# VH-VL binders against NAD kinase (nadK), part 8

Target 1, 268 residues: NAD kinase (nadK), of Syntrophomonas wolfei subsp. wolfei (q0aze0)
Amino acid sequence: MKIILVNNRFKENTEKKAQEIAGQLSALNVEVIIDNGLDEPYAGTVDFIMVLGGDGTMLRAARRYGQRAIPVLGVNMGTVGFLSNIEINELAEYLPLILREEYSLEARMMLEVAVFQQQSLLTRVFCLNELLLRSNSPRMLSFALEISGQKLEPYRGDGLIVSTTTGSTAYSLSAGGPIADPQLDAFIVTPVASHIINKRPLVVSPEREISLHLLEEREAIIGIDGQIKMDFGAENRVLIKRAPHPLLMVNLKAKPFFTSIDRSLQRQ

## First folded at step 1 (VH-VL)

Design b53 (framework fv_bermekimab)
Fold by ESMFold2-Fast, scan of step 1:
Structure b53 (fold): chain C 268 residues (1-268), chain A 127 residues (1-127), chain B 107 residues (1-107)
Amino acid sequence: as target 1 above (268 residues)
Amino acid sequence: QVQLVESGGGVVQPGRSLRLSCTASGFTFSSYAVHWVRQAPGKGLEWVAAISYDGSNTYYAESVKGRFTISRDNSKNILFLQMDSLRLEDTAVYYCARDLPYYDYLTGSYSEYFQHWGQGTLVTFSS
Amino acid sequence: DIQMTQSPSSVSASVGDRVTITCRASQGISNYLAWYQQKPGKAPKLLIYAASTLQSGVPSRFSGSGSGSDFTLTISSLQPEDFATYYCQQYNSYPLTFGGGTKVEHK
C-alpha cells in the first residue's frame, strides 16, 4: 500500500506528527509519501491519501489530488471543521480498517475554475467549496453573469459566490445562501451585498457552465476556497463548471451532516 | 503604481514596545500575503514575519516568536507589526514586502519572493 | 531552518568583468530560490526567481542557474550600476531565509 500524508508546512507540530505517523506506517510495510505543500503533487499511483490537519489542509489536498479518484481521509489535529472524519487520537483504532480497505466512500462534487485574459488561459484550478468574486474597494462591482449562455441582467453589488453543496456551509452561508445536503450535486450562486433587491441566491444544475466578467474597471479579486486569491479586472473572464471527478471522502465513523450543522448554528 | 510605505520607527529603549505600520496603495491589498523583512546596520536581510491575504494565518521567525505580532486591516490597506519586549538585536531597518497572490497549479510555482518592497523604517536604541 | 551560505562575501571587480556569486542551501530547495540586488540606502530589487527566471525589466547580463542545493548568479559583463550587494533567498519552506550577501566592489 502506498499512502500520501498531506500536512501543513507552516505548522511545525503537524510536520513532526506526520513524520511520526510515516514511521509507524513504514513499520507496517506501507510506502509513505509526505506532501507538505512544497513540491509538485506526487504524480505516481497511490492507494490512499491521509490529510493531517483542519478543513484548510483538506481543501488544499482536494485541489491537489481530488481529481484522481483516490480515497481521502481527513484526520483532525484540533481545529474546528466539517471535513475531517476522525480525530488524531483515534487514528490508532482506525488504522487496521484503513489498511484492510474497510470503509465507505462519500462523493463530493468539485468546481473546475478557469481564468482567462481575453482568450488566453491564465490559470485552471479545482476546488471543493467555492469561487468568490468580490470588490476590494468601497465601490460596488458591476459584472455580468452568464449561465449556459443565458445572459442575466447585470449585477451590481459587492460580489458573487459560486459554491458546491459542500461549500453551502462555508462562505455562501455567511452571505445568506441556503444550507444544502452535500449528497446533492448543484451550484449555489449567492450574491454578496447586492444593491439590486430582486437578486436572489440561485440553485443551478451542475451540468451548467457559469461565466463571470466585469462590466467596469474596478478593483476586484477572485478567491478559491478562501485560500487562493488573484486580482480580477475588466480584461479577465472566469469560467466555472463541475469538475470531471468528485472528491472521494473516506467515511470510517458516522458523522451526521444535519445534526453537526444544527449544533454549529446553535453556538452562533 | 504599487506603493508600500512604512512608518512608526524611531529610537527606543530595551524592553519597550513599538508598533510599525505599512500603508499599501496601487494594488488589491487583500489579495496578497505581506511580509516584514529587517536588516541590521551593515548586515544582511532577515525575514521576520508574514500574514496571509485574509489575516487568518501568521508566520514568524524563531527570534521574534512570542514578542512580535503581525496583523493587517484590509479595509484600510494597512499592515502592522507590534513589537514587544524589544532587544538591542532588534535594531534594524524594517521593510514591508508583498509576495505574489497565488500558487500556480499549472506551473507548480510557489511565490514567497518579493517584487515590491517599501522604503523601510529604522528602529534603533539609545544608550 | 534552511541555512543559506553565499560566497564570496565580497568581490572586487572592474567594469566589463564576469562576476559569479554562489549560494548553497543546507538542504534541498528544488528551484525555490530568488536573487536580489541592493544598493546603499535602498530597498532590495528582485532580479531572478525560480532559480533561473529573469524578472521583467532586469538586464539580460544577469542570469541564474542551479537546482537542489547549489545555485549561481552570473553577471556576464559588469556595468557601473551593478556595484551593489546581492542576496539569495530560499522560499522552499518557512521560515524564509536569506544568504549573508555578496558585496560587488570597485577594484
Scores: ipSAE 0.000, ipTM 0.409, lowest interface PAE 15.8, mean pLDDT 85

Design b6 (from b1 with heavy chain D99E L100G Y102S Y103S D104G S105W S106Y G107P Y108D S109A Y112I; framework fv_bermekimab)
Fold by ESMFold2-Fast, scan of step 1:
Structure b6 (fold): chain C 268 residues (1-268), chain A 123 residues (1-123), chain B 107 residues (1-107)
Amino acid sequence: as target 1 above (268 residues)
Amino acid sequence: QVQLVESGGGVVQPGRSLRLSCTASGFTFSSYGVHWVRQAPGKGLEWVAAISYDGSNKYYAESVKGRFTISRDNSKNILFLQMDSLRLEDTAVYYCAKEGYSSGWYPDAFDIWGQGTLVTFSS
Amino acid sequence: DIQMTQSPSSVSASVGDRVTITCRASQGISSWLAWYQQKPGKAPKLLIYAASSLQSGVPSRFSGSGSGSDFTLTISSLQPEDFATYYCQQANSFPLTFGGGTKVEHK
């Protein structure tokens, strides 16, 4: 059995816990590969991915490994989040179930994002939550949105979010998007501070293809899962579709999504 | 130099098949949607079919739907149009055309066109 | 299908004339309209995209205007090389459709 242990290099306590857990797994004859974000993703075959940290660490793991159809377990290190399944102090009691493969898997759709510059593919990236197009200056954007060959009236405002259902509780929520059941597969298209009266969030089939480009020369950026930022100009276009493989999330215990989001909204 | 070159046109009989090819050079073919547009003698332009940059989406004019099949080979920079059950109404010069830089997967304009290849009937 | 109607179908003009060609969509297409020039025996050439954006390398005497359903291509001072057939094309939705063409010919 080979396990990738994903952690955050910038948190000293997390690094120490990762080493401790790696030692425990090695004592159980499990081969451990540690990914702290410094190197390229591990290229070899693995049986399981364990993510030590909060939602941000899980988003990084999903971008690096989510398309490989490998079980991914989120282990929370202290801060409450939506993408972890167990707490770090529960790991010891659940480890036998992990090693015996006594768990279920929940599939979560991902986005495939392709960004073009003029005639060239600039980058192709996968993400779990969302793509954000936003202005990088005080000036509002004017941009075009196409959904499966249908061109909508031009958008004017601060930007647009294209989100998965998993991402419905992240940036899309802050911009006024709906809360979506993560068991549904759909794109959620949420305007950011639109100056057009009737621009509302759209919920569309995951089989749809979404294209964006600027109609005026403006300074804008593309954001991916809140972690990657790229310049976006009038010579750029972005293409979004459902990624070929969903992220396979490990379910060791019931996580009450609706009560969790309800409590989160009450805390403020 | 950016160019598209069509081939495969010729004289056919109604009900037969013909395959057109369009070879791309001078740009990243795999980054653009490409289309077939035809023009009958003495007539205007008629859009025929489109294929997305990665080949996952295909679109057809109603007059050719079910008879024509568009495909692409990104490793060879070639666009194809397989034309089955040909009719006299399919007589035209067939152009391949590339989507512009601002169009993403869907066209806002065709910035590069091939020279065209003629499809006609002996009787 | 979105029907694209061009007018006139032909226009007789002299070098130096201002030529105006109109294109009407049967329904709203925002600014998703392109204009092409086609000379006899040649492939079409893109002149204008997004209703008013001039394609690189196209002379400034060509201009496009309009939005929604009504569009205009203007040639401010016709040159000898401008005698050709002009087509509009909507790119709002599939199937893509072209206008019937406007032939600009010598008087």
Scores: ipSAE 0.000, ipTM 0.407, lowest interface PAE 15.6, mean pLDDT 85

Design b7 (from b1 with heavy chain Y101G Y102I Y103A D104V S105A S106G G107P S109Y; framework fv_bermekimab)
Fold by ESMFold2-Fast, scan of step 1:
Structure b7 (fold): chain C 268 residues (1-268), chain A 123 residues (1-123), chain B 107 residues (1-107)
Amino acid sequence: as target 1 above (268 residues)
Amino acid sequence: QVQLVESGGGVVQPGRSLRLSCTASGFTFSSYGVHWVRQAPGKGLEWVAAISYDGSNKYYAESVKGRFTISRDNSKNILFLQMDSLRLEDTAVYYCAKDLGIAVAGPYYFDYWGQGTLVTFSS
Amino acid sequence: DIQMTQSPSSVSASVGDRVTITCRASQGISSWLAWYQQKPGKAPKLLIYAASSLQSGVPSRFSGSGSGSDFTLTISSLQPEDFATYYCQQANSFPLTFGGGTKVEHK
C-alpha cells in the first residue's frame, strides 16, 4: 500500500505531525510520500491520500490529485471544517479500517476550468469549491454569462461565482448563494454585488457548460478555490464544466452536514 | 483604489488592553487573507498575525500568542486585533496588510498596506 | 523559525548606480520570497514576489533573483525616488519573517 500524506506548509507543527504519522505508517509496512506543497504533485500510482489540515489543505489536495480517482481522507488538525471527516486525535482509532479498506466513498463533483485567450487554451485547472470572477479595482465589471449556449442578459457588478454543491458553504454562501446538499450534483451561479437586484443565484444541471467573458476592458481576476489567482481581460474567455472524475472522499464517520452548517450560521 | 485604514492606536499602560481596527475598501474584502505587521520605532518589520479570507484559520507570532486575538467582520470590511496584557516590547506602528492572491494555503505576499497606527506606552 | 539575514545593513549610492541587496534564509524556501520598499513615515510597498516576479506598476529597473536560500534584489540604475529601506520576506511557512532591512542612502 502506498499513501500520500498532504500537509499544510504554512501551519506550525503540521510537518512534524506528518513525519510522525509517516513513521507509524512505515512501521505498518505502508509506503509513504509526503506532499507539503513545495514540489510538483507526486506522479506515481498511489492507493490512498491522507490530507492533514483544514479545508484549505483539502482544496489543494483535490486540485493536485482529485482527478486520479484515489480515495482522499480529510484529517482535521484543529479548526473544524466542512471537508475533513475525522480529527487528528481519532486517526489511531480509524487507521486499521483505512488499511483494511473498510470505509465508504462519497463522490464530490469538481469543476473543470479552461481559460482561453481568443481561441487558444491558456490553462486548464480543476477545483472542488468554486471559480470566482471579480473586479480587481473599484470599477464594476460588465460581463456575459452563457449557459449551454444560451446568452443571458449582461451582468453588471463586482463579479460572479460558479460553485459546486460542495462549494455552496464557501464563498458562494458569503455572496448570498443557497446552501446545497453536497450529495447533489449541480452548479450554483451566484452574482457578487450585482447592480441589477433581479439577478438571482441560479442552480443548474451539472451537464451544463458555463462560459464567461468581459464585455468591456476591465481589470479583473479569476480565482479558483481561493488558492489560484489569474488575470482576466476582455480578450479572455473561461469555460466551466463538470470535471471528468469526482473527488472520492473517504467516509469513516458520519458527518451531520445540516446540523454543522446550521450551527455555523448561528455564529454569524 | 484599494485602501486599508487602521485605527485604535494610542498611549496605554503596561498590562492593559487595546483593540485595533482596519477598515478595507476598493476590493472584495471577503476574498482575501489579511495580516497585522508591526514595526518598533527605528526597527524592522515583524509579522504579528494572520486571518484567512473566511476567518477559519488564524496564525500568530509566538511573542503575541495567547495575548492577541485576530478577527474579521466580512459584512463590514473590518479587520480587528484585540491586544491583551500589553508589554513595553509591543510598542510599534501596527500595519494591516492584504494578501496579494486569493489563497488559503499561501504563499503570503502583501500588495497593499494601511498607513499604520501607533501603539506606545506612557511613563 | 526561518531566519532571514539581509546584507548590507546600509549602502551609500548615487543616482545612476547599480545597487545589489542580498537576503539569506536559514533553510530552503524555494522561490517564496518577496521584496518591499519603505520610505520614511510610510507603509512598505511590494516590489517583487515569488523571488523574481515584478509587481504591477513597479519600474523595470527593479529585479529579483535566487532560489533555495540565497536571494538578490537589484536596482539597475538608481533613481532619486529609490532612496529607501528595503526588506525581504519569506513566504514559505509560518511564522512569516522579514530580513533586518537595507537602507539605501545618499553618498
Scores: ipSAE 0.000, ipTM 0.428, lowest interface PAE 14.6, mean pLDDT 86

Design b8 (from b1 with heavy chain L100H Y102D Y103F D104W S106G G107Y Y108T S109P F110L; framework fv_bermekimab)
Fold by ESMFold2-Fast, scan of step 1:
Structure b8 (fold): chain C 268 residues (1-268), chain A 123 residues (1-123), chain B 107 residues (1-107)
Amino acid sequence: as target 1 above (268 residues)
Amino acid sequence: QVQLVESGGGVVQPGRSLRLSCTASGFTFSSYGVHWVRQAPGKGLEWVAAISYDGSNKYYAESVKGRFTISRDNSKNILFLQMDSLRLEDTAVYYCAKDHYDFWSGYTPLDYWGQGTLVTFSS
Amino acid sequence: DIQMTQSPSSVSASVGDRVTITCRASQGISSWLAWYQQKPGKAPKLLIYAASSLQSGVPSRFSGSGSGSDFTLTISSLQPEDFATYYCQQANSFPLTFGGGTKVEHK
């Protein structure tokens, strides 16, 4: 059995804990690869991915390994998040179940994002939460949104978010999008500070293709999961569709999504 | 340890064909785009061709379009460049190189390179 | 196609010198620029990607800056192992294009 431990190298507590866990697993004849996020993703075959940290670390792991159809377990190390399943102080209790593969898997859809300059593909990336189109200046954007070839009336505003249901509690929520059950497969399309009244968030089939391009020369950025930034101009277009594989999240214990989000909203 | 090893270079006559191979190890070959880059003796680097991780997208420099074909065999971890209608201007060391990001075929800093294979012409 | 122009074509320098190499794109390429080092008879090595991100294992004396069309590679204190040819490469669009190279040589 081979396990990848994903951690944040610059958090001293997570690095120390990753080394402790790696030692424990090695004593049980488990081969451990530590991924601190700085190097290329581990290229070999693996049986399981354990993510030590918060939601940000889980998002990085999903972009690196989410398309490989490997079980991924989020282990929380202090701050409560939406993408972790167990706490670090519970790991010893659940480790025998992990090694015997006695757990269930929850599939979470991911986005495939392809950015073009005219007809040339610039990049293709996968993400778990969302793509954000945002103005990179005080000027509002004018842009076109197409859903499966259907051209909507032009948008004017600060930008747009195309989110998975998992991403409904991230940037989409802050922009006025709905809270979605992460067990649903759907795109959530949420305007950012639209200057046209009555532009509403849209919930669309995950089988649809969404495209975006600017209608005026402006400086904009595309953001991926809040962690990757790309410049976006009038010669660019982006195509968003469901990724080929969902992220396979490990369920060792029930996590009450709706009570968790409800408590989070009480602190605003 | 990431390793790329080119082979198939040699001395060829103009108008003939040659097939280059690049064998990959130390990374999940099927997760990365891979490229051919050439360098004529004493000259700079020239990008030649690229293929996406799954083989569905292929890109070529204008100078080789219609003459060269890039392909890959993910079950054997091998990248190929089929070079038809070879010209004297194709004389170069040919390198294979790996995309820095997995599944990101379009944003292409090239983080690991093979040692190259020389293609040259007789007389 | 995006043309990449490097200057200078060569620079003579001594150990300890600050060396600056510039790269200009014929079109805006945002931050999609990489820098490579190549020693004679060897394959290129990636130094910097996304204009300013240092590749793992590359010494901190190397730094990159710029966005849009104008980019700079700086070596803050040249070491003996740094005498090599340096290339920029735009990653904004296909076809990928390299600069002509800058040879850093002994005085």
Scores: ipSAE 0.005, ipTM 0.416, lowest interface PAE 13.1, mean pLDDT 85

Design b9 (framework fv_bermekimab)
Fold by ESMFold2-Fast, scan of step 1:
Structure b9 (fold): chain C 268 residues (1-268), chain A 122 residues (1-122), chain B 107 residues (1-107)
Amino acid sequence: as target 1 above (268 residues)
Amino acid sequence: QVQLVESGGGVVQPGRSLRLSCTASGFTFSSYGVHWVRQAPGKGLEWVAAISYDGSNKYYAESVKGRFTISRDNSKNILFLQMDSLRLEDTAVYYCAKGPYYYDSSGEFDYWGQGTLVTFSS
Amino acid sequence: DIQMTQSPSSVSASVGDRVTITCRASQGISSWLAWYQQKPGKAPKLLIYAASSLQSGVPSRFSGSGSGSDFTLTISSLQPEDFATYYCQQANSFPLTFGGGTKVEHK
């Protein structure tokens, strides 16, 4: 068996725990690859991915490995998040189940984001939560949104979020988007500080293709999962569609989504 | 518009060295892994080498390991392949190719150069 | 190394035909598979990435399917410009490896 341990080396307690867990797994004849974020993604085949950290570390793991259809387990090291399934102090209890492959998988849709300059592809990235288009200057944006070739009336404001259902509780929620069951496949399109009072979030089929481009020359950025930033100008176009493969999240412990979000909303 | 332009191919003698270059334009070169892929006359495609976006990781096919060195100059948007101890079996058109994913070296190649021929004299 | 076995090595077809090309990996590669088209004297062109995603600008008659170890490229209605050699390539692990190619030629 071969496992990737994904951690954040800049948090010293996670690096130390990664080494401890790697030693324990090696003693059980499991080959361990450590991905601490410094190097390129491991290019070899693996059987399982264990993410040590919070939601941010899981988002990085999803972008690096999510399209490989490999089970990914989130192990929380501190503050509770939405993407972890078990706590670090529970790992020893669940490790035999992991090694025997006795767990269920929950599929979470991902976005495929392609950024073009004129007719040429500049980059393609995958993400679990969302793409954010936002102004990088004091001036608001004027931009076009097309859904499967249907051109909507121009948007004027600070930007737009195109989110997965998993991302419905991230930036889309903060911008006024709906809370969506992550078991549903859908795009959630949420305006950011729109000048049109009744511009509402849209929930659309994941089979649709969404494109965005600026109508005026402005400084803007594309943000991916809050972790990647790219410049976006009037000569750029972004195409968003459902990624070919969902992220396969390991479920070892029942963690009902709705009770978790309900508690979070009551704290706000 | 994305362009990759190879140069440096030619006729060499066995055991000699040759340096290939690939000049990139139309994308942020420093953000992508880039690769060399070769094709012998009348044969299929063979992956040769890759270099990560920042040059920190390099990968080679076993057939060229220890003889070829991949490098890049992000300030000039140039990819290099230094080919030492050349063998007749290295006869091929050499393509440079771009990986499609930001900050990632594994790849499905969305753009290719036109290729440069490396061949041998008697 | 992951070996990619492509079949058939050649296929004779007429305009309007449905053409199917298969590719097998010697071990699981998830969906990390690309398909390329190459015409004589030209560089390869990406058709399909991540096993089933159509590259922008590629006609919808091209489609890819499969996951794990078995993959298929389908051309639903062959056009004159589709006579070419097609290659699969695994992108799951280094070294990256290509199939041996399938030449689609006139009957």
Scores: ipSAE 0.000, ipTM 0.420, lowest interface PAE 15.9, mean pLDDT 86

Design i1 (framework fv_inotuzumab)
Fold by ESMFold2-Fast, scan of step 1:
Structure i1 (fold): chain C 268 residues (1-268), chain A 124 residues (1-124), chain B 112 residues (1-112)
Amino acid sequence: as target 1 above (268 residues)
Amino acid sequence: EVQLVQSGAEVKKPGASVKVSCKASGYTFTSYYIHWVRQAPGQGLEWIGGINPSGGSTTYRRKFQGRVTMTADTSTSTVYMELSSLRSEDTAVYYCARDLYYDSSGYPEYFDYWGQGTLVTVSS
Amino acid sequence: DVQVTQSPSSLSASVGDRVTITCRSSQSLVYSEGNTYLSWYLHKPGKAPQLLIYKVSNRDSGVPDRFSGSGSGTDFTLTISSLQPEDFATYYCMQGTHWPYTFGQGTKVEIK
């Protein structure tokens, strides 16, 4: 059995803890590859991915490995988030179930984001939460949104979010988008500080293609899962569609989404 | 438009605690990390740690573990840094600075806007 | 900690001069997703630091064209092609690739 152990190098002691867990797994004849974000994603075949950290570490793991259809387990080491399933102090208890593959999988849709310079593909990335288009200056943006070849009336404002249902509780929520059951597959399109009063969040089929481009030269950026930034200008176009594979999240114990969201809304 | 405004200068005795505030305006508070950086007299810049205002997750430099606490109040768009067990070596100008990322496990790129700085003097 | 060393620690220059400041890290700053997190800041006494360059070579909005960044791996350079009066300041590089984030010790650019 081969496991990738993904850790968050920005959280204290995670590197030390990753080494300890790797040693424990190796003693059980499990081959361990440690991914702390410094190298390219591991290119070989693996059986399981264990993520040590919070939601952000899980987002990074999903971007790097989510398209490989490999089980991914979130192991929380601090403040509980939405994407981890067990706590680090529970790992020893659940490890025999992991090694015997005695768990269920929950599929979470992902976005495929392709950024073009005119007709040339500049980059293609996958993400679990959202793509954000936003102004990088005090001036509002004027931009075009096209859904499966249908051109909508121009948008004017600070930006736009295209989110998965998993991402509905992330930046889309802060911008006024709806909370969605993550077991549903849908794009959620949420305007950011729109100047036009009739622009509302849209919930659209995950089979649709979404295209964005600027209608006038402005300083803008594209953000991916709040972790990657790319410059975006009038010569650029972004195409968003459903990723070929969902992220396969491991369930070792029930995690109640709706009660967790209800508690989190008290922090607002 | 974007502003980070810090609290005023503080004079503390050794062993005391200090709490410095950083009030953000002109952007969506929960979409950006806030980090703290200090500069002691005659020395360079030193990173202390950062906080994700969305959820309150923190990351601290190891030498400050156990002495520093960062918190965020989303109702007032304010981040606080509290440093305890103050020593004369903690005399410095403390800056807050913004990064685009909204999740503490993300990878910060750089600091695009900075507060004006807060002088903390520790003397007996 | 990743050590970040700047050279020189100080230099004297005249308006119109070409100034180069180097920054060397003890470990590679390449991030696995193709980015290198090395940024440059300008700092004047009594004022907040200001971002000049991010990810090695990208100029922040509003930063004059005379500022440019270059380098790869462990060796990086900030260049000011024609020094202006407002450019007399201390310059810092910062690496964000490795935790904890570390700054260079600074390079003071003084009037000749």
Scores: ipSAE 0.000, ipTM 0.467, lowest interface PAE 12.0, mean pLDDT 85

Design i10 (from i1 with heavy chain L100I Y101G D103S S104Y S105G G106D P108Y E109Y Y110G F111M Y113V; framework fv_inotuzumab)
Fold by ESMFold2-Fast, scan of step 1:
Structure i10 (fold): chain C 268 residues (1-268), chain A 124 residues (1-124), chain B 112 residues (1-112)
Amino acid sequence: as target 1 above (268 residues)
Amino acid sequence: EVQLVQSGAEVKKPGASVKVSCKASGYTFTSYYIHWVRQAPGQGLEWIGGINPSGGSTTYRRKFQGRVTMTADTSTSTVYMELSSLRSEDTAVYYCARDIGYSYGDYYYGMDVWGQGTLVTVSS
Amino acid sequence: DVQVTQSPSSLSASVGDRVTITCRSSQSLVYSEGNTYLSWYLHKPGKAPQLLIYKVSNRDSGVPDRFSGSGSGTDFTLTISSLQPEDFATYYCMQGTHWPYTFGQGTKVEIK
């Protein structure tokens, strides 16, 4: 059995804790690979991915490994999050179930994002929450949105978010998007500070293809899950599709989505 | 009878603002996009921008962005175009025009019904 | 911006003549699902412009059948098969495919 431990070395004590867990797993004849985010993703085959940290660490793990159809368990090491299933102090209790593969899986859709310059593919990335197009200067953007070849009236404002249902509680929520059941597959398209008075969030089929390009030369960026930032200019276009594989999230104990989000919103 | 009726001629000083109205009748006001087009003396037609009266969403040509504002009042079936920081080169006849297309998200078919025009003169 | 160029800038014709005006765009005007948003307008001094043709070849309601439009991609033509007295005017093409809308410079049709 081979397990990847994903951690964030820039958080205090996470590297030490990862090494402790790796030692415990090795004593049980489990091969452990530690991914602290600085190196390229592990290229070999693995059976399980354990993410030690908060939602940010899970987003990085999903981007690096989510398309491999490998079970991913979020283990919380601090503040409450939506993507973790168990707490670190519960890991010893659940470890036998992990090793015997006695758990259920929840599929979460992901985005495939392809950025082009002219007809040339510059990059292809996957994400769990969202793509953000935003201005990188005080000036508003003017941009075109197409949904499965249907060209909408031009957008004018600070940007646009294309989100998964999992991402509905992240940047999309802050920009006025709806809260979506993560068991639904859909894209949520949410304008950011639009100067066009009736640009509403859209909920569209995950089979749709979404494309964006600038209509004027502006300094803009494409953001992926708040972790990857790419310059975006009038010579670029981005194509967004449902990723080929969902993230397979391990469910070891019940964590009701709606009660969790309700509690979080009441704390504002 | 489908028609667009515009407000009367205006004379303004440089730096002032002008607000031109366009009152629609004879059709469902919120079902059609409204464009604004101008013609300066001795020049051709120039598109300024447009508005969807159903939601108030607007699109402006870049050279007018920051100086033009389009609004719609559904209770009176009237679209307004306000142009600020007027210059002598803004002297023109301004037209409102209805887009022939009314499908959601597809507003660029052409302009089938036009207002009579409003002469705006900017002089000191 | 997409540039739209008409030719000729002016022409002289007699009643009954066949008149052809061309319009060329700097970029293809084909939009999604094959739609091409190229329209033609008749404009007389002191009057509002009048739509003649929309989406390349569709006559607006009430427009006489002597007016026809054709073309594809970047090259478009307005034809008047038999010029009538009321047809002496300036004609404009307009593209609505690309932001912003752009008009050609106009073609003035004058009596010989």
Scores: ipSAE 0.000, ipTM 0.370, lowest interface PAE 20.3, mean pLDDT 84

